VHH binders against L-malyl-CoA/beta-methylmalyl-CoA lyase (citE1). Designs and how they scored, part 7

Target 1, 346 residues: L-malyl-CoA/beta-methylmalyl-CoA lyase (citE1), of Haloarcula marismortui (q5v463)
Amino acid sequence: MTRLCRTFQTAPAAIPNDNSAKFLVSGLTSKGFQAPDWLVPDIEDGTAPSMKDEAVDNIIEHIPDHADDFAGDILPRVEWAYDDANARERGIEQVTRLAEAVGEELDGFVFPKVGRLDDVRDAAGVIADAERDAGLPEGTLEMAIILETAPGRSDLREICQYATDSRLSGLVFGPVDYTAELGGRTLDGERPRWDGLLEALSNETSAADIVAIGGPFDQLFHERAGVTYYNAEGYADQVAYEATIGIDGSWSLHPKQTEQANRIHMPTVEEMERDLHKIESFNEAKREGTGAVVVDGQMVDEATYKNFANTVKTVRAIDETHPAQTEAYYDDDLLARARDVELIFG
Key: E = the ipSAE of ESMFold2; O = the ipSAE of ESMFold2 at other seeds; V2 = 0.75 times the mean of E and O plus 0.25 times the DockQ between their complexes.

## First folded at step 1 (VHH)

Design n10 (framework vhh_7nfr_2)
Fold by ESMFold2-Fast, scan of step 1:
Formats: structure tokens, sequence, C-alpha cells
Structure n10 (fold): chain B 346 residues (1-346), chain A 126 residues (1-126)
């Protein structure tokens, strides 16, 4: 994985409260496992229509105070839709204002409700124009898009091919908007399972070497005898399924979800010990002039080595961004080995 | 354009009943979960009840469970709260709110609700 995004945490950039930036600032000042890899200040669906201008103002006010201390990436979700000219116009204004005011502190933008490839190119062009007008170097600001429309699904492969030589770095699945777009129905309270679409998303993003992020899990809490309980099991089940099919990260609506997804998407101690042992054993045998070796009954050659190397690369990416997380999760010796081991195949 | 208008509040004796209505306009009503949130004088907002877009799933705060029923009419674009066995503690301004598409119910979820109606006063006193 060339880009770290275990968690995509949306936080309303403005809420109807005396401190309208409360959730934005909470995200920016998060610590430990509750710090998301991608913080997404939300101007779109998470923010009331009357609050959208205040959301932009809050991002401009608060990002400069926190960006240097926030270890992850910051990508505001602007307004957009392939079939809504008014939403597109507001999104262009939001990108332009944010790039001019805080573009040096931002890592990119998230565009919702994208259409076909040409609409994705249009969104990329909005960022390019904003970079130029703000005097930022070309390619400073990246783009992630939400896959949640029929035309976007139709062009999934073409969009991911475009990503191989563009600012597009990630695709996020939006199941609720996608289901509504298709006219899908909720029968007996059950939502459709988009397992086939998630597998296709995993395949196409992996082929393009960009990140895939699953949809939100909105059943955050249970109420029992007046006490609110976090729905840890439900979210863990979804995140584990995403990880098993090659989805890189999970959408988070809350710091507790961010903590779970950050942990589930990192290699376990068992995986790290296993894969590191295979790499170290192969490296020693390779220095002795052997191209393929058997380690604990398994043939290790260049192809299988790359699989083990991916575990180490993932841990190194997390360690570079969030050393407090790796130090809390792995033994000091195991982490030192992962930091120091030579990876002889790309 | 997007609007919520509450009605049906008033003064009622303890043990009485009221039916609140919320007329929605400017959006596709059936696509959204809807909620009722109340605020008593000098208190913070308290989530009361939510209903899914189809009406198949309903959720209630423990304080009102068994006494209140949330319902919707997607043909009329109207949300209802049927309140039975009213108590003095139910005295509050009741707000209708649209839930975010992917975030519909739970104690803290109302912080992301939009739009909000202007509210309707319910007073339970002898």
Amino acid sequence: as target 1 above (346 residues)
Amino acid sequence: QVQLQESGGGLVQPGGSLRLSCAASGFTFSDYAMSWVRQAPGEGREWVSSISGSGSKTYYADSVKGRFTIARDNVKNTLYLLMDSLKSDDTAVYYCARSPRYYGSGRYSYNWFDPWGQGTQVTVSS
C-alpha cells in the first residue's frame, strides 16, 4: 500500500452549537488510535444547508492552528454532484476559497456524487485551477471521490485507470446514496449488501495502486436503561469484512470507530512476526547466493517475498505517521526489526 | 426551499394525549429518516424518537418508550408523534428534524440533523 488510509473520518465543519467548530477541532486534536489517517472536514451532507458558509469559515480559521500538529491528512468534503449545477457551483467556490486561504495546510479535497470519468476530470480541473490561482505547485492538492452514483459505478474501471497518472488518490463507497440512486428499497428493514461492488472496488483500486474505502456504519450506539453503549461489535464485523476483501480503509463517523478501524487495518503481532521471520530468513539465504528457499515448509521466492514485504511496508507507513500507535501495539524488539529490515524486492 | 413545520402542540393534563405533525417540503421525504427532538426550559436538547425513510424501523428514547409512537405518511410528506400518558416531565418545545441519509438514530446523532423545524410547545400541567 503506497498511501496510508486506514480511516476516513468525516467531521461536520459546522454544527448548530455555540462552538460550531467543535467536531472539526476535536478531529484535529485527536490522539493515539483515535487520530484518523484522513480527517474529512465536511461541508456536504454532514453539514446543514444554512451552515455551509460557516463550515468554510471554520476550516479557514482552525486548520492553520492545528495542521502542523495533526499527523494525518486533511481533505475537506466539498459540495458536488454530477447532475446538480448549483451544487457544482458551490463546490467550485468552496475549493477556490479553501485553496487560496489554507491550501498549504490541506492535503486535498473529497468530491461526493461524481458521475462518469469526464465529471471526475472536471473535479480534478477545479482543484488544478484553484492551485494555479492560489500560487501553489501543481499537484499539491490530491483528490478522493465518493462512488455513489450509477454513472460513477459504470465508469469505475476508467476512473481508476485515470487515477494512475492524476491527482486522484482514493475511492470511497457511499452505499446509501448509491442505493437511493438505483431506486433500491429497504425491505423488512434490511439494507442491500453491495458485496459484489465492494469486490469490484477493491480490484480496480488495487490495479491502479490507489486506496479503497468502505461505506459508513451509522448504527453507532445502543440505549439500555438510560445508558448509551458504543456498538463496537457491529462496526468491527464490517471493518473486518472490508479488510478480508482488500479494502484499505473504513469510513468513520466517530473517534471510537476510528480507533477500531485503525487497529483492525494494521498487521497483527502474529502477522508481523511471521512475515518478518520469512523476510529475514530469505535475506540471509539470498546473501549466500540462493534465489529461492524453504522457510518453515514454505517456498519463498521473489513473488512470495513481496507479499511478506507488504506487511512491513504497511507497518512502516503507520509508524512514520503515527509512531505512538505502533509503539503501543508492537513490542519494542518486533517494531525495531520492522524498522530496520532490508527489503530487497520492490 | 427545504422546510419543516410542526403543529399539534398545546396544553394538556397529566395522563392526556397529543398528536404532533410535521409537514415537510422541498426534498424527497421518503429518502430520509426523520426525528423528533425536544428541549425543556433551561435544559439541553433531548432526542425523543426516529423513523426510517420507509417507516419500517422506529427508535425511541427510554424516557418515552411505550408511551410515544412515531409514524410517517410518505404520500402526504408528514411526520407524526403520537403521545400517550403524558407526564409533566414531557413539557418541552418539540422539534421535527431531518436525519442525515447515512446517520439516522442514537443519542448523539441529532447534532448532525438538518433542517430543523421551528418547534411546537407542549405543556403538561394540572
Scores: ipSAE 0.000, ipTM 0.107, lowest interface PAE 20.9, mean pLDDT 85

Design n11 (framework vhh_7nfr_2)
Fold by ESMFold2-Fast, scan of step 1:
Structure n11 (fold): chain B 346 residues (1-346), chain A 122 residues (1-122)
Amino acid sequence: as target 1 above (346 residues)
Amino acid sequence: QVQLQESGGGLVQPGGSLRLSCAASGFTFSSYTMSWVRQAPGEGREWVSSISYSGSNKYYADSVKGRFTIARDNVKNTLYLLMDSLKSDDTAVYYCAKEVRLTTHYYGMDVWGQGTQVTVSS
């Protein structure tokens, strides 16, 4: 895959602190596995209402100093809502200011609380207008949207179909606002899982060849036997489930979550060894005029081969953006094989 | 409109005790994690303690663990911080904060009250 988003890390662009840009700069200067694929400087729900103008100012000031050294993509989350004209007006102003000042350093924008397909088209139009006014090449700035409203869920398929011929690159699930809009309740500590929605999201984004990103996990720390520690198990369980159903990436609220999700969304050493062995065996058999071969009791043909090739393509995409991560995660010999192997049906 | 009103601060001797209260209104108090944050003169804000919406989970900064106890009364919409064995280093303005769930800040970037001054001095 050529579009990489294992992690969608929101960072408030301004906080009530002497250094209001502290978390923005921390995200922009992140290293190793803590470097997200998508950094999302947050003007919307992650930033206090009184700080939103300062958030825009901080993005304009700090992104030019760091964008060249940041390997991932940078997409600010602006204000928006399908049912709030004031939020829409502020979002238009934010996109316009950011595209004018730092559009050459940005990769796109994230729009929250989108409505039906026409509202998504309106959001795309805001980016197109700002892009044109700033003198940027058409299609330079991409768009991701947060699926967190009943109208957005109703038009999920149409929105994803629109993505195949537009700047729409990804859909992110927002369970908190979605649950609130539906009047969902937390009973006896049980939070809604929305597994059916996540499966639908995976299906529609896969059909459109765009990325699907799961919702945030806000239980960052928990207590066990009187000791407070990072909730690694809880987040890992959510990310593993997301990966199992074909969700491409995970929402991160913290560098430790980014580190976990980046690793979980990478093929394991065992998966790499297995799939490379099958590809190499098929390639050898193909050179000898055989269209199918049995490796470890499994028949490998063109259709099966493409599944193994997806593992190699994923590693290559990560390696292109974050070579330090692949070099730290895989043995030198295994990584060299993944880089060099011929993909006959890739 | 979210409103948070802290009280209970004052001057206390080292080794003494204080109980801080925060009266909350304008939101469903029982649905949110609540926190205490403090700021000493010339210093940045320091997170002190958090309590989950039900009161089942409590978290403390290493500097106060074993000395402070966080509690809540969801019927009265009130958050408490019970402070024992107070030290000079505990001198600060203490703020009540409501959780913001979609942030990278430790316990979120929260709505702050007006604060209540705690001074630990002989």
Scores: ipSAE 0.000, ipTM 0.152, lowest interface PAE 16.0, mean pLDDT 85

Design p01 (framework vhh_7pa5_2; at its last look DockQ between E and O 0.02; V2 from the best seeds 0.00; counts 0 for: pae O 18.5 > 2, grease 25.3 > 24.2, placed apart)
Fold by ESMFold2 at other seeds, look of step 2:
Structure p01 (fold): chain B 346 residues (1-346), chain A 122 residues (1-122)
Amino acid sequence: as target 1 above (346 residues)
Amino acid sequence: QVQLVESGGGMVQPGGSLRLSCAASGFTFSSYAMSWVRRAPGKGPEWVSTINSGGGSTSYADSVKGRFTISRDNAKNTLYLQMNSLKPEDTALYYCAKGRYDFWSGYYPDYWGQGTQVTVSS
């Protein structure tokens, strides 16, 4: 994969506050490990119905001031629903306005509540029309969708096949709307994890070489003995599970979640040292006329080399986008080796 | 709103001692457990020590047991870490944190201070 998305952070684009853009600007000015790979200004569920127009206005006003300084990608979530023509009409207007006003600063759009493949094609057509009307090159604005409906789940394979030759670059799981649509219950206050869906999502997006992103974790804090504390363990457990089954990124509702997910999705210092050592040893052996080498009891050949190269490519992608993060996480010598090593097979 | 300000770091020789302080404001300090967390170059956060709200229960990472002592003064809203017999591997940026942090469970405090640098070098 070539697209970095350890974190998908939604931020309401308008709130009922004297500074209605407070969370949007906080996301745009985020620093260090709290800077998401994808910032998602949220016009949809995160913004009250009476404030949707103000949310669009806030994006138009604030994006130009901050986009050059924001290292990640910016993809607003617009209104959409496969079964609500009025929501789709509002979403079309939102995409059209945003592409015209700030399309050169945006990286794409997130469409919620998509239905079957034809609905996904319709959403992609909205972006294509908006690009054309704004005078933007074809493909300037990518698309991500939220898989959160029964029809969308039913067409998951077909949607991912469509993605292989289209602007669709990411699928995001939406457990709240999905559970509600299926009539699922949240017994004991816990939302179903939907492990089977997550595994299918990982499989089908991998087959299409697009990004898979897990759903939000909305238990941000819990209370014990009258004390409220941040639920770091709960979020870490979800992110670790998502990473284990091959989900590429995690949904964040808060800068603390963004920091955790960014760190969990980074190669560890131990993984980096291990894999760099094996790459460096192989490269030296190849220069000396030896095509394979045993390092710490493991033979390094072309096939295993590519696994080690993936670690370096991941770190390089993070380093290119967020050098402050890699410089804080890896010591100077280790990072220099990752930047400099030749990837003969990659 | 919540502020945690660490101080007392510096450079010391191996075997030396330092005492870190953390001034807390913006919350009812005496109602919360407090932790010290450190970050060595190129590492993720490492839990060092936790003290309960009343100060009667303390816990330590194995790497610092017997050398470090956590304490608190609830009247002054201040958390302390006395570090003795310092080793080069104790070199890190040390953070004061509101809440319990336990690396084994992935528990994270909800607020960190800016940190104070401790460097142990010959």
Scores: ipSAE 0.000, ipTM 0.096, lowest interface PAE 18.5, mean pLDDT 85
Fold by ESMFold2, look of step 2:
Structure p01 (fold): chain B 346 residues (1-346), chain A 122 residues (1-122)
Amino acid sequence: as target 1 above (346 residues)
Amino acid sequence: QVQLVESGGGMVQPGGSLRLSCAASGFTFSSYAMSWVRRAPGKGPEWVSTINSGGGSTSYADSVKGRFTISRDNAKNTLYLQMNSLKPEDTALYYCAKGRYDFWSGYYPDYWGQGTQVTVSS
């Protein structure tokens, strides 16, 4: 079972503001449906180049005060690039400093702009070295990578196979840098969807039982009749498509996006009622010794049962991490059934 | 790769003028609001100005109203800041940023330039 990550929220770890840690702390103290499953304090593209040292300082200063109360995972995005030794050197220093100072409070790191498998192995080695130097147990800090380079895409299958027995636990798509590396362009304002990449990502990460995360939606606002407002519909469309093709979670650039993606990636009340009914009916037929395992006119075998069970497992995972969200989203009776039902094949 | 390259900074005497430019590439410039933000030595960063995607709506910090003018040329993918009647207090590193920077609404840019230095002294 792939671990929970409906939302991958980057938050700049330093901004040009009197309170440079404002958005980092806002993410760390997020509540309700604005609480992401993965918070990503962003040292990389979300932080201005002249402020990256301050970004690291802010993470070190603020993580210990908030990490115990933050229900999700915390994985800073460090600097890295497969073709830039200076970026890698800065990323190594960032991982080393963060692991030493706050490694017990962090869950891992996100490496951007990775190349082929050997570069991914090198990034994992940086974390392993930092763990040893900080006195942390091997495997304490996990790794996610951003798939946003042509070499990375070329090695997608090999990278996912490597993940099956390593610290690599998630792959995240970065469409902007990917488009730029391929020499692609945006025509007539149309954003590339990269459907083929996303489908391959969903397939290969599912085969490796790791997390797949879609790319950011950076058109946060649009104008209508001269008024600027939040682009709720655009983000919802992207998240819904990602969910439809089996992408586990969505990249969020803003608490409003996190709230939308958290809700969209939850099983709907209708899906839970349907799948829970199928499970309950199957379980009852088994206990009564009925020879036919057919529910509502369709055969239920182990494979189809597991599909229904995945809905319940997803709700249980969310409920364990964020019980306030499930309690707000589902009626008490429905949630109690999801918590209690026996998963014979699960 | 999103790139924002600031230029036009330099040294100027009080009362003088400078025009900052920000060349944008790697994204559809005309689809996004753009902002200028500055950081003075020994002070916290300060929002300066924002312009919407079409250029029809602008906003300014109180400290620069009437002296600074934000503009954009969507055909050239370039953001501008015309700075007149400069004061020593305007000395700062000026950043071009992709997106709104609006504390009232809690919105923030997602890409930043390297900054261009403006120094106002005798």
Scores: ipSAE 0.000, ipTM 0.372, lowest interface PAE 11.4, mean pLDDT 86
Fold by ESMFold2-Fast, scan of step 1:
Parts: C-alpha cells; sequence; structure tokens
Structure p01 (fold): chain B 346 residues (1-346), chain A 122 residues (1-122)
C-alpha cells in the first residue's frame, strides 16, 4: 500500500529573522488539520544561499525536540540539481550531516531538480552512503523527488519502474521550474495546463505503488472590495482535480492550505456512508455464495468492490496516523463501521 | 561509448599495498560519481567504495574502511583506489564503475570495466 501523504508542506528551515527557525518549529508543532502528513524542512529554494548552513543547524537542533510528538513524516529538501555540480556537492554534505546527527528521527529526504534515471539513482546512492557512514540500518531513509526538469519528465516511466522495491517513495510535481525548462510563458490571468503530465504522473506512480503529489498553488490571497481573503476556492479547485485523477496529495505553502488539502483528501461523510453500505451488502451476499449483488440500482462485483474498499483504506490510513482528525471529521458510529468492516477484495 | 579500463592489480602478501587505476572515456567524467566494485571467485558483486563527482565526498564498505582510500583526478579522467593492509579476503577482480551503489534497490552501476585481478596470498 502507498504511504499516507495528503499534504506535502515545505517550511523554510532558516529565515532572515531574529528567530531563524520560526517556520520549521511552527511546522513541527502544528496541530489538528494543520499538521501535514509530510513536513519538508527546506534547505533548497525556500532558504537564502547565505542561510543554508544555518538551515542544517536548525534542523539538527529542533527536530529531536519534536519528532516524537509529530505524527507525520519529516523529509528535508536538500540542495541538488542534475546540471549543477556545486549544488550536488552541497546536497551530499547536507544529507551526510543530517543522517549522522538526526537520521534516527528523519523519515527521508527530498531531492529537487532531478535529471534522468541515472541522476535519481545517484541521489538514492547519496542516501545509502550516508546511512552506511552514520551506522543506520539499510533502508532507514526514504527518498522523494521533484519532477521539474525536461530530462526528468522524459524518464518518468523509467524512474517509477526503478521506484518499485526501492527507497524512492514519492514524486512531487514542480510546475515553476518545469515551465522554465520548457521556455513556457505565464500570461496575465493564465494558469498552465498540465493535465497530460498530471495524468501520466498519476498513472506511473500508481503502477509503482508510490505517492504522487501535485504542485504548489501560489495564489494564497485575493482582494475583494478592499478586503484580503485567503483564496480557498482556487486551492480547493486544484486539490479536487488532483484527487479526481488519482494524485495522492497536494503541496502546501501555508497552514490554511494544509488544513484544506487534508480535509479534501479525506472521503466525505456521504462517500463513507455510501461505500460502507455497498461493502457490507456485498459481504453478506458473498457469504451466501453469490459473486455479485445489486445495491441501490448498482451492480457490486469484485471490480466495483475494490473502488469502495479504497474509501475505507484511505480512512484507516488517516485514522492510524491522525485519530484526532478522523474523530473530529466523522461521527462515532460511522468511524466505528469503517474501522471494523471486513475487506474481502482490494 | 562508455569505456572504463582498470589497471594496477597483481599478487601481494597479506599486509601489503596496491594502487588501482581506472582510465575513463566516452562521457564527462567530472559530472559523475564513480565506484569500485569487486567480485571474489564464486561470489556475487560487492560494493567497495564511492567518490562524488568533485572528489570532496567518499564512502566505503565496512570491510575496507580505514584500509582503502578512493580518489580521482578529473583533469586526467582517472579514478584510483589505494589499498593498504591487504587481507586474503580482499582477493577479487576489482571493477571501476560509473555511478553509485544503492543497498535498497540492490542496484550496481551498469557500466563496469574488464576488471583487474588482486590476489592476496601466503
Amino acid sequence: as target 1 above (346 residues)
Amino acid sequence: QVQLVESGGGMVQPGGSLRLSCAASGFTFSSYAMSWVRRAPGKGPEWVSTINSGGGSTSYADSVKGRFTISRDNAKNTLYLQMNSLKPEDTALYYCAKGRYDFWSGYYPDYWGQGTQVTVSS
């Protein structure tokens, strides 16, 4: 089963402020629906060049104090680029320092600006070397990569095939760097159309049973009648579309986006009630030796059953990591049914 | 066409030293991490050491740590392995390889040279 990742929240690991670790600590101590499934302390593009050593120091200092209380996974985004040897060397140093100092508390690393499969393998080898040098067990640290270069897009299938039975557990779409690679233009009011790429990403990651994460939505606020509002509708539209095509999670840049995406990636009360009813009805019919049953005018067989089972599996995964979130979102009776129902297919 | 040519192997007594070299061509050597992999008679491949593209970061298998030193000369497109305090169990064909080894996937780099024989005996 694919790992839980409804939200991929980047937080700068150091900022030019009196409290340079402010956003890192805020992410590590987040509560309720604002707690991301994956917290990504950012050393790369979210952190100024002069602050990168401080970013590593902040991660080493603050993660041990909070990792046990943070329910999600923690994956720092290190420096990397397929075409920049200096960025690669800094990234290797960052991975080595972090694995040695806090590798027991980390879940993995995020590598940006990856190239073809050879480059992805090289990044995986950097983590393997760091595990070995730090004395960590083989396979302690996972890898996610950002799909944001033309060579990376070209090798998407090969990269996902490599991911099968490897430390590569997720692919994240990076539209800004990808658009720049292609020489694409963002015209006033126009949003790029990546439907074909997102469908391909969903297909290849699903085939490999790894996480697919959509790109960031940078239109955080809008103005109406002189008042500034959080752009809930714009982000909801993007996250809903991503979920519809099988993207597992969303990139968030702000706690309000994390809260919203965590909720949208949960089955609704109506979906849960519908799918549980169909599963329960099929289970009863199957005990009596039938291979199909009609529930509310719909034929339920093994193939359609697996679709309903996905709803229950998603809720169970969230419940295991964030029981306070499921208890707040579903009524007690409905949640108990989801916890206890037998899944005979899927 | 990627070409890797190893040299410097030979016969040596326990406690002795050898320096292996690998001449690389057919790719931009300074852009790739390089590894040494060995294969003992009747056994599968064993990763020995890796050096990053710029030469500033190195890693070693536990069995050779403290005894072997990997280095590179990007101006000469050459990879080296200095082997000290050699043991009978170091006897193997030693291969130069383009890229890194990953334990999780069990992946060894695809491009290996012909190998150079190291025999530690008597």
Scores: ipSAE 0.012, ipTM 0.545, lowest interface PAE 8.8, mean pLDDT 88
ESMFold2 (binder alone), look of step 2: mean pLDDT 82; pTM 0.836

Design p02 (framework vhh_7pa5_2)
Fold by ESMFold2-Fast, scan of step 1:
Structure p02 (fold): chain B 346 residues (1-346), chain A 120 residues (1-120)
Amino acid sequence: as target 1 above (346 residues)
Amino acid sequence: QVQLVESGGGMVQPGGSLRLSCAASGFTFSRYAMSWVRRAPGKGPEWVSTISGSGGSTSYADSVKGRFTISRDNAKNTLYLQMNSLKPEDTALYYCARDYGKLYYGMDVWGQGTQVTVSS
């Protein structure tokens, strides 16, 4: 079963302000649909070079106060790059400090700008060394990586095969750095979409049964007639497309984006009613060694049953982490059915 | 102060039944998926079964499907494994584990284990 990650919310771990931890704490104390599945305190590109030590300090200070109350997973994004020894050195120090101080409260780390498979193995080794040095159980801290380099894209399949039996639990697409590395251009305001890469990412992560996350959408607000509006339409369009091709979750930069992505990656009431009915009907028709059954004119065999079961499994995963979200979104009877139905296949 | 304590193991003849229990403390039990993992003599760890936090979803290894049933009582913070039609191949040390995902080495809390021996 794939791990829950509808939303990957980066929050700068330090900003140049009197309350430098403002966005970190906001993420940790988020409520309802604004609570991300993965909170990513950002030491890397979201945090100024002069603020990186303060970012580590803020994570150490604030995570213990909130980790037990935060339902999702917490994975700081450290510094790293396959081709920059100074960034690697700083990343190693950041992982070591964080694992020693708050490793019990963290769920893992996010590594940006990874290279080929051997670089991913090196990053995993950094976490393993930090766990050992901190006295944490082996495998306590997971790893997610950002797919945003040409070498990383070249080894996508090999990296996902490695993920099957390692601490690597997710791959996140970084379109800005990837486009820059390839020398891609923005012409007439049209940004690259990388739809083919997203399909490949979905395919390889699905084969490995790990999480795939799409790239960020940075056009947060727009103005019309002198009024500032949240750009809901553009983000919803991107997230819906990601969901359509099997991407598990979306990168969010703001609580309103987290709210939208959490909802869009959640099965609709109509999908739940449809798929539960088909599962329940198949189960009722069950006999020892049952084969294909027809429900509402559709042949249901093991393969089609597993598709309906995926809807229920997704809802159950959300319900385990965020019961307030499922209780707000589904009516009591429908949610009870999803919680209680027997899954014969899958 | 997270703790898992297994019980219910023992010696049983082939075809017999045993019910394992795992008492959990120090965390909000109902919020975590729980798993049973076994280690047979001379073999590596084998995942046996998982149950969701609510108890609504269960999964089983092919080797135990139809014979074992995982369940939980969230009011009592207890996980169970009902083992029927036991075979000599089921002989192993059985561990209760708090499950953060499908990767068993990512489980951060393991009990001490309870021994199950299936023999005449």
Scores: ipSAE 0.000, ipTM 0.108, lowest interface PAE 20.6, mean pLDDT 85

Design p03 (framework vhh_7pa5_2)
Fold by ESMFold2-Fast, scan of step 1:
Formats: C-alpha cells, structure tokens, sequence
Structure p03 (fold): chain B 346 residues (1-346), chain A 121 residues (1-121)
C-alpha cells in the first residue's frame, strides 16, 4: 500500500511579519479539504536566509501544540545540496535539533537538491544518526527527497530501488532548480514542460510502491482590473494531468491549491460506483462458484479486478486519515459500500 | 484570526451618497495595504479601490474615479469608502479586503462578509 499523499504543501516556517509562524500555524490548523496529506514546514527555499534559525525555533514551538490534532503527516524541508558542504552542515544541524525537540511529533524530513544514490544514502544516514541521538526508535522518521538535479535524475531508478527497503517514502519533482541546473531557459514566461520526466518519475516510484509528487504550479493568480483571482483552471489542468499519468499527488503553495488537489486526487462518485459495482458483481459470482464474470459486456478477471480495487484502496486510505473529507465528498451509501466491500484480488 | 466587518451599506437613490466602514481585527492593520472589491449579482468580483499602509497612495477603478474616496484610520483599525454620485450600476455587495504580501498569498488574501449597496429609484 502506497502512503497517502494527494497534497504536498510547503509552508514557510518563518516569514518577516509580526507573526512569523503565520503560515506554519495556518497549515497545522487547516480544516476540511484545505488540510494537506503532507504538511512541509519549509526551512529551505521558502524561507529567507536571515529567517532560517527562527524557522527551526517556530517548528519546535508550534508542532507540539498541533501535531495530535493534525491528521496528515508533518515533514519539515531542511537545507541540503549534494554540491554545497555548507548547506549540508546546516541541514544536519536542523535535522538533529528537530529530531531531539519534536521527533516524536514529526513523520519525517524532506531533503532538497539531492545528488546520486550515495547522496540520498547520506541524507538517510543523517536521519538515522539524529534518531539515535534523540533516543527515537530506528525507522521512526521517514524521508522524502526532491528530484531537482541532473545527478538525481540520472540515478532515478537506483534511488527508487533503494526506496523499496529504506526510510525513503516519496519523490517530489522540483522543476525550477532542475531547469536552472540544466541551464534551461524560461522564454516569454512559459513554464518548461517536463512531461517525459514526470512519466519516468511515475514509472519508477510505482515500481517501488512509493509516493510521486509533481512540481509546484507558480502561476497562482490572474489579474483583472486590479483584482487578483486565484488561478483555479491552470492548477486543475496540471493536477489532472499528474493524476492521468499515475503521479500520486501534487505540490501545493497555498490552501486553495491544497483544496483543489485533494479533491482531484480522489476517485469521483462515478468512478466509485462503476468500480464498486464490478467488484461486488465479481465477488458474488465467485462465492457462487462462477469462474468468469461479464459485467456490462466487460470480462472481469484478476488484472481488471485489481484495477477496480485500486479505486477502493485509495478511498479507504483517504477515509482512514480524513473521514470528514470522504463523508463530504461521497454519498453515505456509496462510502459505506467502499468501507465494507471484500477485496478478493489485490 | 483575521476579521473584517463591513457596515454602512443600504438603499439609496441615484445621485445619492453612502459611506462604507470596515472594522479590522486579528492582524496589524497599519502594516497592510487595504482594498474595496465589489460583486454585482451574477457577476465576478470587480476591484474598486486600494490604499497604502499610511494612506499616502490611493488608486481607483476607472468606473469610480472622481466619485469614490478611500481612506483609513489606523488608530481605529478602520477602512472607509466614501461613495458620491451613486449610479444604478454601483449596486453590489461591497467587500473590505486585506492585500497579501507574499507569493503564497493572493493580492486579496482575505475578504470580509460584505455589505449590500442598492442604488435604485
């Protein structure tokens, strides 16, 4: 079972404001569809260099007050880079401090700008050392990494193979840093298209049964006559494309994006009704000793059954973490059927 | 918790005047640019006016220039919109809006509940 992550919401852990923890606390106290599956308090690129110590302090101060009430996972993004020893040293200090102070409340860490497989192993070792130093059980803290460097892309398969027997639970695409590393150019404001990379990411993470997250959508707003409107259509188009190619979730920069991505990554009512009907029909025929089932002209065998079962498994994973979301999205009867149906294959 | 409470709306004849107020709480009012945004039934939001933190800079939509005046009282945490020479097309819900300061925030990162202005004879 792949870990639930429809939404990967970065929130600056400190901002230059009277309430520097504003976005961190907003994320931790989010409700309904605005509650991300993974909240990522950001010490790295989302937080100004002068604010990084305050970001760590804010995480330590606010996480204990909210972690028990926050249904999703909490993974701070620390400083790191495969080619920057100073960033690595700061990241080690950040992981060590956070694991010691709030490691029991955290679910893991996000490492940016990773290199080849050996650099990913080094990052995992930093978490392992911090767990030991803090007195936490081995394997308590997970790791997600951002795929945003040329060496990281080169070792994508090797990194995902490593994930099958390690603390690495997710890969997140970072298009801005990746484009910069390749010397790519953004012409006329056009965002670079990485469709082939996203397909490769989906393939390798699916083979490893770990989470794949798409890149951030930075065209957050449209301007019309001085009014800024949230760019709902642009973000929805990207999230729908990600879902279509098997990417598990989306990077969100704002609660409105989190709300959209959480909904788009849920099976629709139509998908649920279709797939539950096929599963229930096959199960009934199987109990009666029938070898093959034809439902609405379609042969249902083990392979097609597993495809329908994936819909039910996804809903069950969401329901386990966010029952208020499933109850708001699905009819009571449909949700009860999804909760209760026997999955014979899968 | 950010709260914006609009008041001063009502029914008025064409050519009349109204003064809208917005009481702000839950944030440092003097640190934010503030705006008025309106929404007519069945239409999307239309920006009306914006004022800087100290009130030294103001801007207006072309449709209201010369008729509306935005102002603020930082000591009272209150935003105002003086509406003169009102026209039937000014009929809308009027929202007080806090202007965002980060790429994580929309330009208008919070809107109040609105106050109804109806201009009819």
Amino acid sequence: as target 1 above (346 residues)
Amino acid sequence: QVQLVESGGGMVQPGGSLRLSCAASGFTFSNYWMSWVRRAPGKGPEWVSTISTGGGSTSYADSVKGRFTISRDNAKNTLYLQMNSLKPEDTALYYCAKVGRSYYEPLFDYWGQGTQVTVSS
Scores: ipSAE 0.000, ipTM 0.146, lowest interface PAE 16.6, mean pLDDT 85

Design p04 (framework vhh_7pa5_2)
Fold by ESMFold2-Fast, scan of step 1:
Structure p04 (fold): chain B 346 residues (1-346), chain A 122 residues (1-122)
Amino acid sequence: as target 1 above (346 residues)
Amino acid sequence: QVQLVESGGGMVQPGGSLRLSCAASGFTFSSYGMSWVRRAPGKGPEWVSTISSGGGRTSYADSVKGRFTISRDNAKNTLYLQMNSLKPEDTALYYCARGEWLGYSHYSFDYWGQGTQVTVSS
């Protein structure tokens, strides 16, 4: 597995508050299931234009105090746009400053509003230049991009093919900027679903063995009988759909969403018991020189084994990063079996 | 207990003005940033404006920037939204919310009022 990313949580790196780093620090100090796999300190659309320099300063100030205790990956979202030279210039400055000051603590950068493949290569070059100038080992900092422009969508396959031999490790869908880019209209409140785009994103990222992340869900709360509740059902429906079509993780705007998506993207206890039993049964049969077995009416051969192995690989990746989460979620015996089982295929 | 009560909504013709108020109780108002969020007919919630706990910093959605002004009176535990040059597109239920949100980022709205209806029609 290349990267663990069940959750992509953006947190504005500076806000109009007496403590402008409040949400950045909240993300960095999150615990349990509220700890995202990817924390994205946001300099771009999540941070007001007047606050962007303060956002960079806050990242430099607070990351060193928390990076060693934060189990996930930290990737700031810098300014960028394929069609805005001023945004590109500011983004280059932001990457350069961050790599020099805190590059050893960062895992990479997120670039929004990317264009065609050449624009993605330009962004990768910005990180490469910053690594060299900061004295960091080549390839230390990875890149994720937001798929939210017509040129980016047009070059989706080419961009993912480039990812197989580059620092590009993830693609994130940005539905609002994409709809605006296309001149899409809201008629009677109806929003586009982009199901075809999400399927294409899942296909191309899976072919390249990189991470695919869905778009944000902004309907965080709802009312019932005059009482405000967290909208767990709406977010769960979106995350479950994303998981169903092969999207690896979900964009989170709130700790409650991070907690929910982290759990939904984990194999259930039932899935773990089922798939471990099948793997263990096949392993025994393989040692005895047979190539297939039938377990609970299902044929288990090399092809189906790889599907069951994906369950174990996912749990192992979560366990390596967040052992407290796996220990809280799975029975001790079941988790020990997942840790110890031999994976012959996959 | 936290309570937020909006007032000041109503019907107005395009180009008109309204001033919304939100009376807060049950918490130390001066310690929290506050926001206005609206829901237009048939649409999802849209963040409108945020003000810091001390009132020194404000932010606005692009759709309302230059037309709306957020302010607060910490002595009276009251949040305000002055809405000028109103457009039919501003027709919505307006909520007072405790907390701050900027763009597609972290959301910290933990308490909401019941909302006040603003209708801009000629």
Scores: ipSAE 0.000, ipTM 0.156, lowest interface PAE 16.8, mean pLDDT 85

